VHH binders against UV-B-induced protein At3g17800, chloroplastic. Designs and how they scored, part 15

Target 1, 346 residues: UV-B-induced protein At3g17800, chloroplastic, of Arabidopsis thaliana (Mouse-ear cress) (q9lvj0)
Amino acid sequence: ASSASNDASSGSSPKPIAPLQLQSPAGQFLSQILVSHPHLVPAAVEQQLEQLQTDRDSQGQNKDSASVPGTDIVLYRRIAELKENERRRTLEEILYALVVQKFMEANVSLVPSVSPSSDPSGRVDTWPTKVEKLERLHSPEMYEMIHNHLALILGSRMGDLNSVAQISKLRVGQVYAASVMYGYFLKRVDQRFQLEKTMKILPGGSDESKTSVEQAEGTATYQAAVSSHPEVGAFAGGVSAKGFGSEIKPSRLRSYVMSFDAETLQRYATIRSREAVGIIEKHTEALFGKPEIVITPEGTVDSSKDEQIKISFGGMKRLVLEAVTFGSFLWDVESHVDARYHFVLN

## First folded at step 4 (VHH)

Design s34 (from s1, 15 letters changed; framework vhh_8cml_1)
Fold by ESMFold2-Fast, scan of step 4:
Structure s34 (fold): chain B 346 residues (1-346), chain A 121 residues (1-121)
Amino acid sequence: as target 1 above (346 residues)
Amino acid sequence: EVQLVESGGGLVQPGGSLRLSCAASGFTFSEYGMGWFRQAPGQEREFVALISYSGGTTDYSDSAKGRFTISRDNAKNTVYLQMNSLKPEDTGVYFCATVYRSPWLETFDYWGQGTQVTVSS
């Protein structure tokens, strides 16, 4: 941390490719490949996964050893915990490197940090705020849901992207993290939708454009999904129902999601792996910085010492679109890695 | 269905010890922080101790430091509170609860029904 701080203090350091700095040996290796030869990252990842598999096979052999008497079980538990933490960290950083590589393939730069500028304005949105590339990365069906998500977060502010607001940094970070989870959910749903569309087995040959009742039901189902992400509700909760309704459009995926039972919806809305959850958490914290939080006697979070940031609504839109795209890529890379190194619990 | 069931409470003399257990079901226990809270008659509920999802980080109220130890067994979906050197002011109903997983990620505050701890005055 002191050598990285010394490099940063040079003032002319190159822009980072991503906000999270990878620390594991595999992560550091993949970071070098991302800078020099990003097209080789998938091959480098396969090599790292093979090493993880070899280590896992070796650990399986050691577990079978009869050399551990009951008295030493505590020592073996401690060693196993350390190895599990190392495996988890390595896998998290492999997932992260693959997500970063996908952004590079899409020619989209990740926001490096959300912190007050040295400019007297104090604005955090000094990064490029162009959104056209991010908007084009999704299926038309998925983007309809993304548009409604943006409308829920920004409300009437969708028409006022140049204005600047002073907003809780913690709340913006929570909206970012919730948007990552939403993008993961949407990509999972979209993959199923596209498969069933290709197989011509979509429920009822759905005409999603036909009724206001079905649109209202879609809004209710969307709100249920949003309620699973309280950060979105907390940010947009003060917006009137009329402002919300005027921005929400009919969506093919929304109608499709309405065909899900409660168990299926909950399962799809859940991040499947601990490693994926860990990367969402670490990425968000690297981007926004560690918040000052105290737990109240009621078990709630006291954010009274939370920093306020100045950000344009265009900057907010850029962050949300990036977050949704990050989640979409995370679903893809988690599935890719799990096919090679089985780690996802169900 | 999320359930947290506390046990191990009882009547003990000053200086005695008790070990509370909280059995969890209906959620992925190993992904949530867990905490212990207590409430004495006519008082507000107060924080006692918390443990991170991995067990790598623990935190205690000033009154609990040095006397209480929080621990967890993720294989058994159970969180424990070992209470030593108990004092009459430790009397109350002890609750386990899910604590925020991360400030950035959604979490749910689920509470158990509580277990009574009484330290003779």
Scores: ipSAE 0.289, ipTM 0.627, lowest interface PAE 1.9, mean pLDDT 78

Design s35 (from s3, 15 letters changed; framework vhh_8cml_1)
Fold by ESMFold2-Fast, scan of step 4:
Structure s35 (fold): chain B 346 residues (1-346), chain A 122 residues (1-122)
Amino acid sequence: as target 1 above (346 residues)
Amino acid sequence: EVQLVESGGGLVQPGGSLRLSCAASGFTFSEYGMGWFRQAPGQEREFVALISYSGGTTDYSDSAKGRFTISRDNAKNTVYLQMNSLKPEDTGVYFCATVYRGPWLEPHFDYWGQGTQVTVSS
């Protein structure tokens, strides 16, 4: 069924640096800089944010004209909405360009697409599955949580990364998107943890005296907080089957999260800007393609009609680690942009 | 202030057609997916149709496939449901709802309209 043909002398077209193609004028400009002079992306972003601030200030001045009765009120409102959409698209693409640049600085190539390759096996994971660079990008405390996240997704299959499975493409994409959100949450928590560790103000002092009841309660509270938000996706995994089994190991960051009250945990689990949520959706769609979905009367997604893909568990591990890292970088760049240009207008 | 206002409902004979409209205000319409749901008296609300924020993806309940078409006009901040070959079992209050998260994140319906009554009867 497979055929092998190789043109050893021919060159291939350069692979794209990221799956999402940027379409706004600012996005196209930043895409060109990412290819030619990636070290200049931060400076280019500062210039674009200055332009956005100037545009927002100008729009604020024009808002005052809406209070004066005029024949063009409907047109003015439509123009204002179009400008708001343009602003949000520009901010989304600025966030994306900054995330892509962080991957480039880390010498990690983003997976360009999850689709059947020219590979005779029909597998989608023709990219390298070695993940050492991705694993080293995180603090040891954060990586303990990432390991547990991988264990929840892969279960006993963590021990057999060469095995291939046929899995719903939609569900893999949802796990990817959920893992991006999880990485965002973990980076936010880790940043606070590292600060308190440096300041010698971590809860509990010298040692911890952990109980299994407190560990179980903390995990359950976190899962409830995560699942309560529309921004926080379905974390697929063996939680109901494995619970707190042998695949889940103690972690310092997990214990730290358990010290949070429910309000603080929910706040940290929430993606702060609509622009960041938008980029998670657009990036995932660019990576996996438009999904074939069926929505149930309850509003849940049914993946039974979705395309099946052949992927190794090593390929799945690579996708999840990339997703968590993407989320981690997204928190960093969102914080960077928010310090220069506020996402919220109140 | 977010508002969704449904219109276009009414009384129609079996086999007839209706076009429902949902006018949206108070948010950036083009960034939200939109859905239609219906509820018959004494029954739970059921899904009818969904359209993505760009209009590139649509989905329908099995009962609506082939008879109903969802569409949107982002310039008018309006989503539509064209209903053909109506049956008595299509009777109910029809609601529109916003979906901010795309299909990659589990859908959640953030805002709901008040509904418009559709009655299919001789």
Scores: ipSAE 0.073, ipTM 0.409, lowest interface PAE 3.7, mean pLDDT 77

Design s36 (framework vhh_8cml_1)
Fold by ESMFold2-Fast, scan of step 4:
Structure s36 (fold): chain B 346 residues (1-346), chain A 123 residues (1-123)
Amino acid sequence: as target 1 above (346 residues)
Amino acid sequence: EVQLVESGGGLVQPGGSLRLSCAASGFTFSEYGMGWFRQAPGQEREFVALISYSGGTTDYSDSAKGRFTISRDNAKNTVYLQMNSLKPEDTGVYFCAAVYRSPWLESDEYDYWGQGTQVTVSS
């Protein structure tokens, strides 16, 4: 076993730089570069993507060879499927390494795990709750939507971030995953908004538009962004439209999104690649742990084994801001990778 | 059903010309910015040219400037790429792409894509 020794001056194990441990050869290589020379990760990724392209081209040649006498077509298809799964896993880990590198460039540390501390309080939020850097990474227009998203999750507790609550770990994980998808959606919308703003083609006046109709439609847009993925569909019922009055601020991006046709809105609400979907799932699972699901003799799902965690509202705000930023970075890196190695799109 | 159908590709000698067309259907063409992208064998997909939904703004890659012209006909729901002084390095599959209102420089920001048309520049 290659167990790490705690033989250091502090007697502590090395802290992980991210919750998901990369296992593919490319992923392990990129993980080493992230620790030693993080500024070289983009160059290392370009090299790995070139190798994936070469492998894909080689698979095309091997398909031509499948007609050679003695080749089992069924066996060939199974080998091709396993190779495709391995390439997908490698692409997922390349996306992850690029996202982690973006957090490093921003000088923001990812939460390594959401688990009870050894402290008598049992609190999970031992990470810093100062969020100024995360808040400043987004455009002012995008942050207006992020603020409203936080207000929907935290409600009146936006003014009482030091208070601690005991909350379902499963529910917090679902909020985190939904917030990643929302950040992906918001970044895509914001990039388009910024370009249209520069070109002076925005729909009439983007400065401050606040109505009850806009607030209600904002909730529907948020639900649309997460409802594309069945694995998080149960979360849709957890968001209430009640109590928007004093906490929700005017949003230029909401007004902009409402100018979209239905097809464009639905497409923007969808995560484009299966690799990006996979990384959202794996990152969330690595951060929160795999949920315990028990099927009762009656055929129903029993969530009674759900763990309760103690977390401050400041800790919740930090998790949500990290999740939105992760989604934002995921859009950026997926776009970068797709330009160099074309994904199979959803 | 949204469709972008490219045509006009083919084999041409170095120094020759080709005019690519992209016919759009299933969306309000006049509200979409349009772009042309290409991918050569063993290379990444790259930007070639873009045109705004009004036709008032166009932009080109450095390799395309002075040789290629993008245009559109909103009455025919079609975007064109006139390619002059073609070089062997222009060989590739050419894709048209649509984005609501604003054209994006990077391929990842475009909403709809055609299946592509092959352009081969060789003797």
Scores: ipSAE 0.000, ipTM 0.203, lowest interface PAE 17.5, mean pLDDT 77

Design s37 (framework vhh_7yz9_2)
Fold by ESMFold2-Fast, scan of step 4:
Parts: C-alpha cells; structure tokens; sequence
Structure s37 (fold): chain B 346 residues (1-346), chain A 120 residues (1-120)
C-alpha cells in the first residue's frame, strides 16, 4: 500500500511548505490557501473562527436546554467531548497555518523534515543553513537573548559551524521543542519591553546602570531558564558552566526579566493555551518523526534505541533559530486568535 | 493558572489505609500524565507512582502491591489508594504533572503537599 514516490521529475507534486500536514476540514482549506493565495490566510482564518464560535455557542445552548438524565446523558457527554477535541484540533491547525503564513511573509522556508537523506555523507542537514533572514526578524534586545541561547547550546562550536556531530535524534528534537517554548517566552517579554521602552518607563532606564551582582544574577537566571528545559541542558552537557560564561554577552532583555517578580516570571514562562502546546508537540514530531523510546518504570526516558543522526553545528544553529522564530510567531498568532475566539488558558 | 490541590492525608496506625486525592484546575487534566511523590525530613523527593493519560500505571518497588494510583478525568482528579501502611510510608505526599510527550519534559506543576503519618 506504499507507492514509493520517485520525485525525480520536477513538477509532478507540490513541495511541502511545512512538516505538519493539516487534516481537519478547516486545516485542509487553509493549506490550499497557503499554496495559492497566502495573503488571504488571515481573512480565511477570521471566517473559520467565526464559524467555530457559532458552533461553540450552539453547543452551549443545547447543553443548557438538555434535560436528559434518564435518556442519553452518557452519549451526550461523549459527543460533547468529541466536539471539544475537534474544536481544539481545528484551533491548533488554525494556529499552525498562521505561523506558516508568517514564515512565508518573512521569506523563510521551514525545514520540511529531519531525516537521513540519500546524501553520501548521511547528513540530515541538506536544507540551506543560511540564517541571516532568521537573525533579522527579531528586535536587537530579543536577539541578544537568542545569541546567548545559541551559545549555551553550541558552546565553543559557535566558531566551528562546519563540524559534524553524531547525536541522538530525540535529543535534537527536544532541543528544538525547548527552543520553540523559549522563543514564545522571549517574544512575550520583548513585547512588554518595547512598549515600556517607547513610554520611557523601563526599570533602571534602558540598562545603562550595570552591576556585577546584576550581571551574575542575570546569568544565573538565564542558566536556570535553560535548566527548566532539560533538553537544552542535555545537548550542551559537554560544556562547563564556566565555559558558557565566555560566550554569554550582556543583554538588555535579560536585565529587564530580572526586574520581574516570581509570579510574573512564572506566568510569562508558561505557554498560555493547550492548543499552542499541542502544536509545538505536533510540529516537532512531524519534523523529526516519532522516536523509538522506552519509558522506564521510574518514568524516565530510555533513548538507547534512539536513532543517531549526523548534523553540522551550522545545521543545528539553523534548527534552533527556526525554533525560536516559530515560538515568537506562535505567541503573536495565539494572541491574535485569542482576541477573536477565547481559549481556555493555562 | 494551573493549580493542584491535595487532600486525604492524616494520622493512621500501621496496617491501616488512606486515600489521597489531587484535584487539578486551569488546564485539560485528561491529557497529562500524573504522578505521586513523597518527601521525608532531610531527604530528596522520592517517586511513588505514575499514571499516564491512557491509564497505564507504574509503581516504586517499595509500594508495589500496596498502593494503587487511579484517575477520574470527569472530576479532574488523581487518587492514591494506600493500603497496608507501614511507618516507613510516613512523609509529605505531593502530586505533580509529568511529561506528556518525548519532546517536552517540562510539565512539572506541583501541589502543596499533604502529610501522612503512620504510627507503629
């Protein structure tokens, strides 16, 4: 039942624009618009959100009118659960289509898959590793944090991007997913920073006053944020904490984050909707493929049967920058959708 | 805001039983794995039991056959039924969300804990 598609003749099938294939009716419709008329995606999304809101309102009215304890309560509950799951999946795919459209507007192609190619070297990073466009998409303040994030992942290899490593595919995927979450966090913080900068109400006046204690605390908080994503720390495990310091540069946004109270920091570090979390997971799995893992009795992950991949540090940098940008766009589109169709927020 | 509220702890004699409950709010509980952990004074937190979204369960060797973890997704609640309690089971018991996918391991939301004291 598998015809191996020999895609050697150019023009026999459309090239995928993103790793995740959308399956809902709305998702399939939006996928067609992304290919044919990408500028119409926001308008199409607004129409889909209005339809979802109407369907949700209709379900709410039917629930309020239902006096069915003796007839069909179990079936009604199961139908309601299925409809909720379908709406969640539709919202996930709407978020995904909007993120893909933002990449298209930025003239950046998403990596379609991370898998061994027919390339003689066996490397997975056969996609372009040019990152200039990805680097220019962020505020200068946000990019300072992104640079430090890259330094924590790559260490001294920031200067040796042509070197190839053989590493667990699961580990690379975990770093990708953690980097998406980090980009989401950074964009949320950066939006607040830019607003307060414009209004001239920034704590300490745009990071003009620096102390060694503040810098040490900022570095510790950054490392703690990376530690809250064990996947990132696991990839960087060969580099000492002191080695990270040589690549970590002062950051205005880091100083700003240090002004947050514990509640605000926790709130900003949390992905707001289940739909956004779902799309991070689905996108990552579509990109890397389902890993071969065994969950130990203690709940830890045994990756001993996991596939090893060959990837350059330049390819790794490209994946991390894409992931951070994906998270940044996800915050923007989630905020846009939430204004029109209120999510159940975390 | 994600919140876990634990209840059911208390004082019980050796050989007795307790049922701990942990109710979640602010998120879609039914799609997350849930775990029970315990901590004694001066020691690190110890994993006790785990239940996946699909209902698969695993237990620490020290509690196998005595403790049963279960969940009620309609009530957003995870339970720990503790039978044949021993003095060594004395601890503060915590519930927590556990990782939901191989890609994301940072779903650690913790409750405030509920104390359990087992007297000889």
Amino acid sequence: as target 1 above (346 residues)
Amino acid sequence: QWQLVESGGGLVQAGGSLRLSCTASGFTFSEYGMGWYRQTAGNEREWVAFISYGGSTTYADSVKGRFTISRDNAKNTVYLQMNSLKPEDTAVYYCATVYDSPWLHTFDYWGQGTPVTVSS
Scores: ipSAE 0.224, ipTM 0.580, lowest interface PAE 2.7, mean pLDDT 77

Design s38 (framework vhh_7yz9_2)
Fold by ESMFold2-Fast, scan of step 4:
Structure s38 (fold): chain B 346 residues (1-346), chain A 120 residues (1-120)
Amino acid sequence: as target 1 above (346 residues)
Amino acid sequence: QWQLVESGGGLVQAGGSLRLSCTASGFTFSEYGMGWYRQTAGNEREWVAFISSGGTTTYADSVKGRFTISRDNAKNTVYLQMNSLKPEDTAVYYCATVYRSPWLETFDYWGQGTPVTVSS
């Protein structure tokens, strides 16, 4: 599949439009539509969801029939397991195709792979590091949170984007995956915030005296909720939960998040479907490649055998912004598909 | 909500065999890698064997060729078959989730442990 950024001068080996190769019949069909007629992807998805719903309804009828004498119950259960796995895989690839289509609509090319270049530098970040389009895709309130996230990851290197680091590929991939999860969370919160802002039901806060105390209390509550939630733990673990609160600048969206009780915050931070979690895992693995990992006696991942990559801090910023945007789009497409085809959480 | 329950521990003579079982509830067992660990008095917990969600196995050098880890996803159970047991295998054995994915952080679920005593 030809990339939208592949022009006539790139030769006869076009780069893929996305790192994950879709394998299901629906996925292969949608991949072809993404290349030839990307504007038709939403209509094609509606068609695929109707077929998936018909298959699910048919499976329900066949389950009732399995209770009748003459049906092998053990064989029926195995067939049902295989069909459920096929439906989950199909849903994953539908979600992925819709996310890829959103990047195309935004005129942003996904990084096709993080691998050493053939040039003498050996750098992985041979893709464009310009981020203006990615930065413009978010509300101002959401972007303030994204900027704080970047500051936590890059630290003082926010001012030195041309410098090159040699860093574990596994570690960069973990930060990427965590950033996808964070973008999903931020988009969910921002969507609610923007709705309430438009309806003029957000409280107006203009008191000087409450700013520092309420922000300090809210920061502690936010860190506690994030640290206690396993699905957001990849972000917290990637950037130490201890000490990152002091680097977060106040913003309207942040104050809004701090108004949530712990239960609401955990619910919003949770990836709703196992299909969305599966896509985060498969996309990250397709982008970075299968890691060479060893499980330590302590049960932790030993990255000492993993590849070290050479990447600029500008390249890292580009990956993190893409990851956050991917998560943002994932929330949008999951909500769109869930409205048409109900998901059941684990 | 989550639980890991180990069973099958006990007293066995050197050269004997024992099979440990660990049954999981409250999480999607098939999506997690599972491990067996052991701890002797005064020492840190030592990893023994690992099985991935896909069934790939890895063993500590001290048990390789003697122990076999396996899983039954239909029963939400992981097993440790211990053959040619030695007195130095005496420990409390724990099962635990290792990880779901190298890309995503997971918290570890741990069992309460089952004691194994190998007499000389």
Scores: ipSAE 0.324, ipTM 0.638, lowest interface PAE 1.7, mean pLDDT 78

Design s40 (from y5 with G98V F99Y T101S Y102P L103W K104L S105E H106T Y107F; framework vhh_7yz9_2)
Fold by ESMFold2-Fast, scan of step 4:
Structure s40 (fold): chain B 346 residues (1-346), chain A 120 residues (1-120)
Amino acid sequence: as target 1 above (346 residues)
Amino acid sequence: QWQLVESGGGLVQAGGSLRLSCTASGSTFSSYHMGWYRQTAGNEREWVAFINTGGSTTYADSVKGRFTISRDNAKNTVYLQMNSLKPEDTAVYYCAAVYRSPWLETFDYWGQGTPVTVSS
């Protein structure tokens, strides 16, 4: 009975290139470039970041001027807050445009929406479930961790991807969002790993004979670290961060993460900018739709009105791989933007 | 880089009052929901009180009418005013900062805890 609000009939327009519609002036401009000349998006972003920096510097000059007697300080604070909110929204949409452009470069189409099909099956996964391109986008070391993440989500269904489940839409969205955060974390770790591998300074070396023993100990240590530090669990929304148990395969990157001290692990598990967090939330909500839920004071989600969807395990694997890749790209583009514009860091 | 530091715990007699404070270091305090939790040895952490970014408050039934949570965004501080204390309120009290979303619990930070002992 909620289908009437979804009657933006997409019948007269080509499919969107991404689920989130950009609304800021810069975002709308970048959306146009994504459609017409996607290879020019990075150059257009540099121009937009330069404009943001100029506007930020101009506000700094106005603040100095406004400190003279006779200025309404309450009004000035409200205007400053509005300007900061505008900058954050613009930075969020710049990050989003850059992530979408990276998917286009990889020749991977983002799932436009998760909604019931009009066919007799009622399934949401009407998009192609081919994942080979998504699997090949990651380093072999990073993909070992992604495989274990998939095993934790799908379990025995890893061998039965054609089976269909009826499952909470909210839960699938939470798994998607957690997987985006996990991909961000993994890419950050993998970037450091690849650098140290190239420099031949990896802890314990890359000795194949030690992989199984180191992996078993690394898994136990990682689980212990996540359990002792609640803030570290936030990177996976509690979905996979504490679950490196059965189903694991040897992982070089996991052994590497085990070499981290608690402080380094906490830092790597944290999304650095509020803009990146905002994009993860907005992208997930655009993809799954605004949930009919209430967030409880106890930190739980009241899903008593939760919508059920029909999805294959192959469709779920496709969503998780896309989410991990989105997070991976988000780390890359956040680093690129941060080098050109100063984020307010968490 | 959020760090939460609790203070104000101690020994108090039944029927007495105590005020706990939790000060956050970091740039984004006003964006976080804040909560107080308590824990006794061998038991799971129990939620006590919650205040959202807009100042709306909720309380566990066991403390409703006796405890009051408040926040001062200018000082990056959340408070728990505890009145009419009972021996059953004896616990280590923790504050937590949470950025909540239906999709993500993105910024969960916990303090180290402050002990409260209520003598009968």
Scores: ipSAE 0.309, ipTM 0.633, lowest interface PAE 1.7, mean pLDDT 78

Design s42 (from y11 with Y27R L56T S103L Y106S; framework vhh_7yz9_2)
Fold by ESMFold2-Fast, scan of step 4:
Structure s42 (fold): chain B 346 residues (1-346), chain A 121 residues (1-121)
Amino acid sequence: as target 1 above (346 residues)
Amino acid sequence: QWQLVESGGGLVQAGGSLRLSCTASGRTFSSYAMGWYRQTAGNEREWVAFISSGGTTTYADSVKGRFTISRDNAKNTVYLQMNSLKPEDTAVYYCAREHYTWLGDSQYDYWGQGTPVTVSS
């Protein structure tokens, strides 16, 4: 019998379908539907959003009653604050349930946790590291950008996926979170690109360019992406611009992004809702655990207490692809929910 | 849900001592780092002291050696023992929970109402 078979045995305790456990009443309900009838999650979400909207509207009516005799204004204000926090948490968990459902539709299992295994190697990547399904979920143009993102993170190690490294858990978690944000950005850009491509109004981005110009454009675009997500650059260990250029391939989506003005690029690079930011953080925390962070008198983070984890480069590739896909799905579900509930504050 | 209530402030002579307390009403108190900040009228909040979930402490240079931060997880309370007080320590003192974030930015959330400290020379 193999160690992998023993580690994979579920026994009487099933593994969770996602690392974050949903705690709100709506979240608990949606978690049950995800297990029993995942195809019904979108319909269940519509019902929960309608209830949430009714609760929000009724609170608006009650604001007027706060000024009438018999109304305790201090107590009313406290109740209103609690209800706002509850609605925010509920929205976060609705977004999460929809993202998890999209992974289920894609037949991709989310990594349940990044923790040391009980096997003799002590490796964290005992989950499936197979990436073909994750790679095929994106448009060809978007995947070109994802490949360059992976090249920045892994470098020459993309050719050595079975090798194991000992890496800072905090740094891996930062790369994961940054990759989620990058996937959100890429999906937003790709959605606009695909629309303009279909309408035949692209600014000449589909025309064949000279190889040297394409490489220069790719390098500049990737530098812009890295500057928006410095955690990715930090994980790469200070890889030089020359190193970036040799690993980075030309991309149609890169040329398109470089056509953006500064305002458009900043807007696209920003996560639109507080709820989406909250879910990125909570999901990453559920995966990696809460980091032990000490703030120095200089205002820097003391990482001396950071856990070192043993992970293969194939495991790293799997985590990054999952993170990018999570961000991609988050953009889709945030847009879907906002069209129905209107919660994006800009 | 988290609420923080500071207490123990007051008027004290230079060279004297005060002990501030901050009681949290939220769950998982032992899992969060806690900090103390202070603010004078018209100025930004200044960081004073920090204690990790594991009990590791760090201090602003202006208070190092004079102030001691500690915690009692059984009581959901963080303390700031202030010794050798100076007039420059006069401020409103605030308790804050550190927000553990994987986005690279450490933030403090759930500020309390504050407790005023006045040190007379």
Scores: ipSAE 0.016, ipTM 0.311, lowest interface PAE 8.1, mean pLDDT 77

Design s43 (framework vhh_gefurulimab)
Fold by ESMFold2-Fast, scan of step 4:
Structure s43 (fold): chain B 346 residues (1-346), chain A 120 residues (1-120)
Amino acid sequence: as target 1 above (346 residues)
Amino acid sequence: EVQLVESGGGLVKPGGSLRLSCAASGFTFSEYGAAWFRQAPGKEREFVSAISYGGSTTYADSVKGRFTISRDNAKNSLYLQMNSLRAEDTAVYYCATVYDSPWLHTFDYWGQGTLVTVSS
């Protein structure tokens, strides 16, 4: 409050740089550096990763030394589980800080929250909806796939971005989360494509039946995530096998993906670390707020009490492009951290 | 290394039963939800059933009352008991881990599948 009060008197109020607030000691430290000296974040991350590695190595040595029969084994297992959970949370927040820094380097502000403003229109998309920077961050080949993804979500509304929809906040959040996963997948594929393009080793023709199965497998992972929440499928309006196949434009990256074997496509479509999965969920929940839903004993979601929001299709496009870019950055930073700490991979 | 290995598929007559198994290794299975998916020839992969880390279950409408999902955390195993099998149940069945949240049903890892053929 004191910092906010002082800033208000000067006519400036610092806005949050990201929706998720970091809670671990390392996360809080990195949050301070993001605000004051963002150029030092990579060096601070290296330091934190070295500390985590030292702690993990020490735990490994202590585990071996503490392998004694009796009730102490149960206690040592519980302490080890707690330490692993703390390390996982710390790694999640390190990944998040690195993603936030990449947005700052790109001069793109993350949407701080999706909530009704005091605006008389009741719209949630009062944040800037200009998307040119987000569109330019990707390779031309990757952007062809992103355009098809937007066409799948928005349909004909790509030509009518000023129109406003009234829709479940939960459904919008699910589209956002699915789009993060898609961006992660696309970046991984694009990275390999660009390497092979540079080496002039891009694949030639393909067996249509086999590549059809491989392509369907990758898109099926995304479709499965959307389909597990019927509300998301309903919102997308026009999301169908026909729409996906007929409405999408030919793309170079799509043709490239069709050259993959089933195992490679499945591997690329999977989020590699548990920490990355955790950060996608936590970021989405921080952005949209905890939904007013009841999880039934059957494991289904009762969304009947969920909030309806008013959002323009331009605002929706902005959220989807941000989500895809977040996933793209997440792949980059996960690879960077894995080289230094070595995650337990999915 | 994280690995999911499906088994138990085969050829069965309509009205018959099969029990699929999925063995998980390389991660703490008990902390994750798990799911079964299937893909019929020439069709997209579809959801069959899921079980949360707490044991709550969900089923696709096409399999409700016929299939039962279960888990054994001590054996790091997931099961699908399939009863009253029909020709339309013919598919490759895949095991997957699930991040169980309202925002994200991310399937952390997929097995390579096991073929189930229902025919006379």
Scores: ipSAE 0.228, ipTM 0.549, lowest interface PAE 2.5, mean pLDDT 76

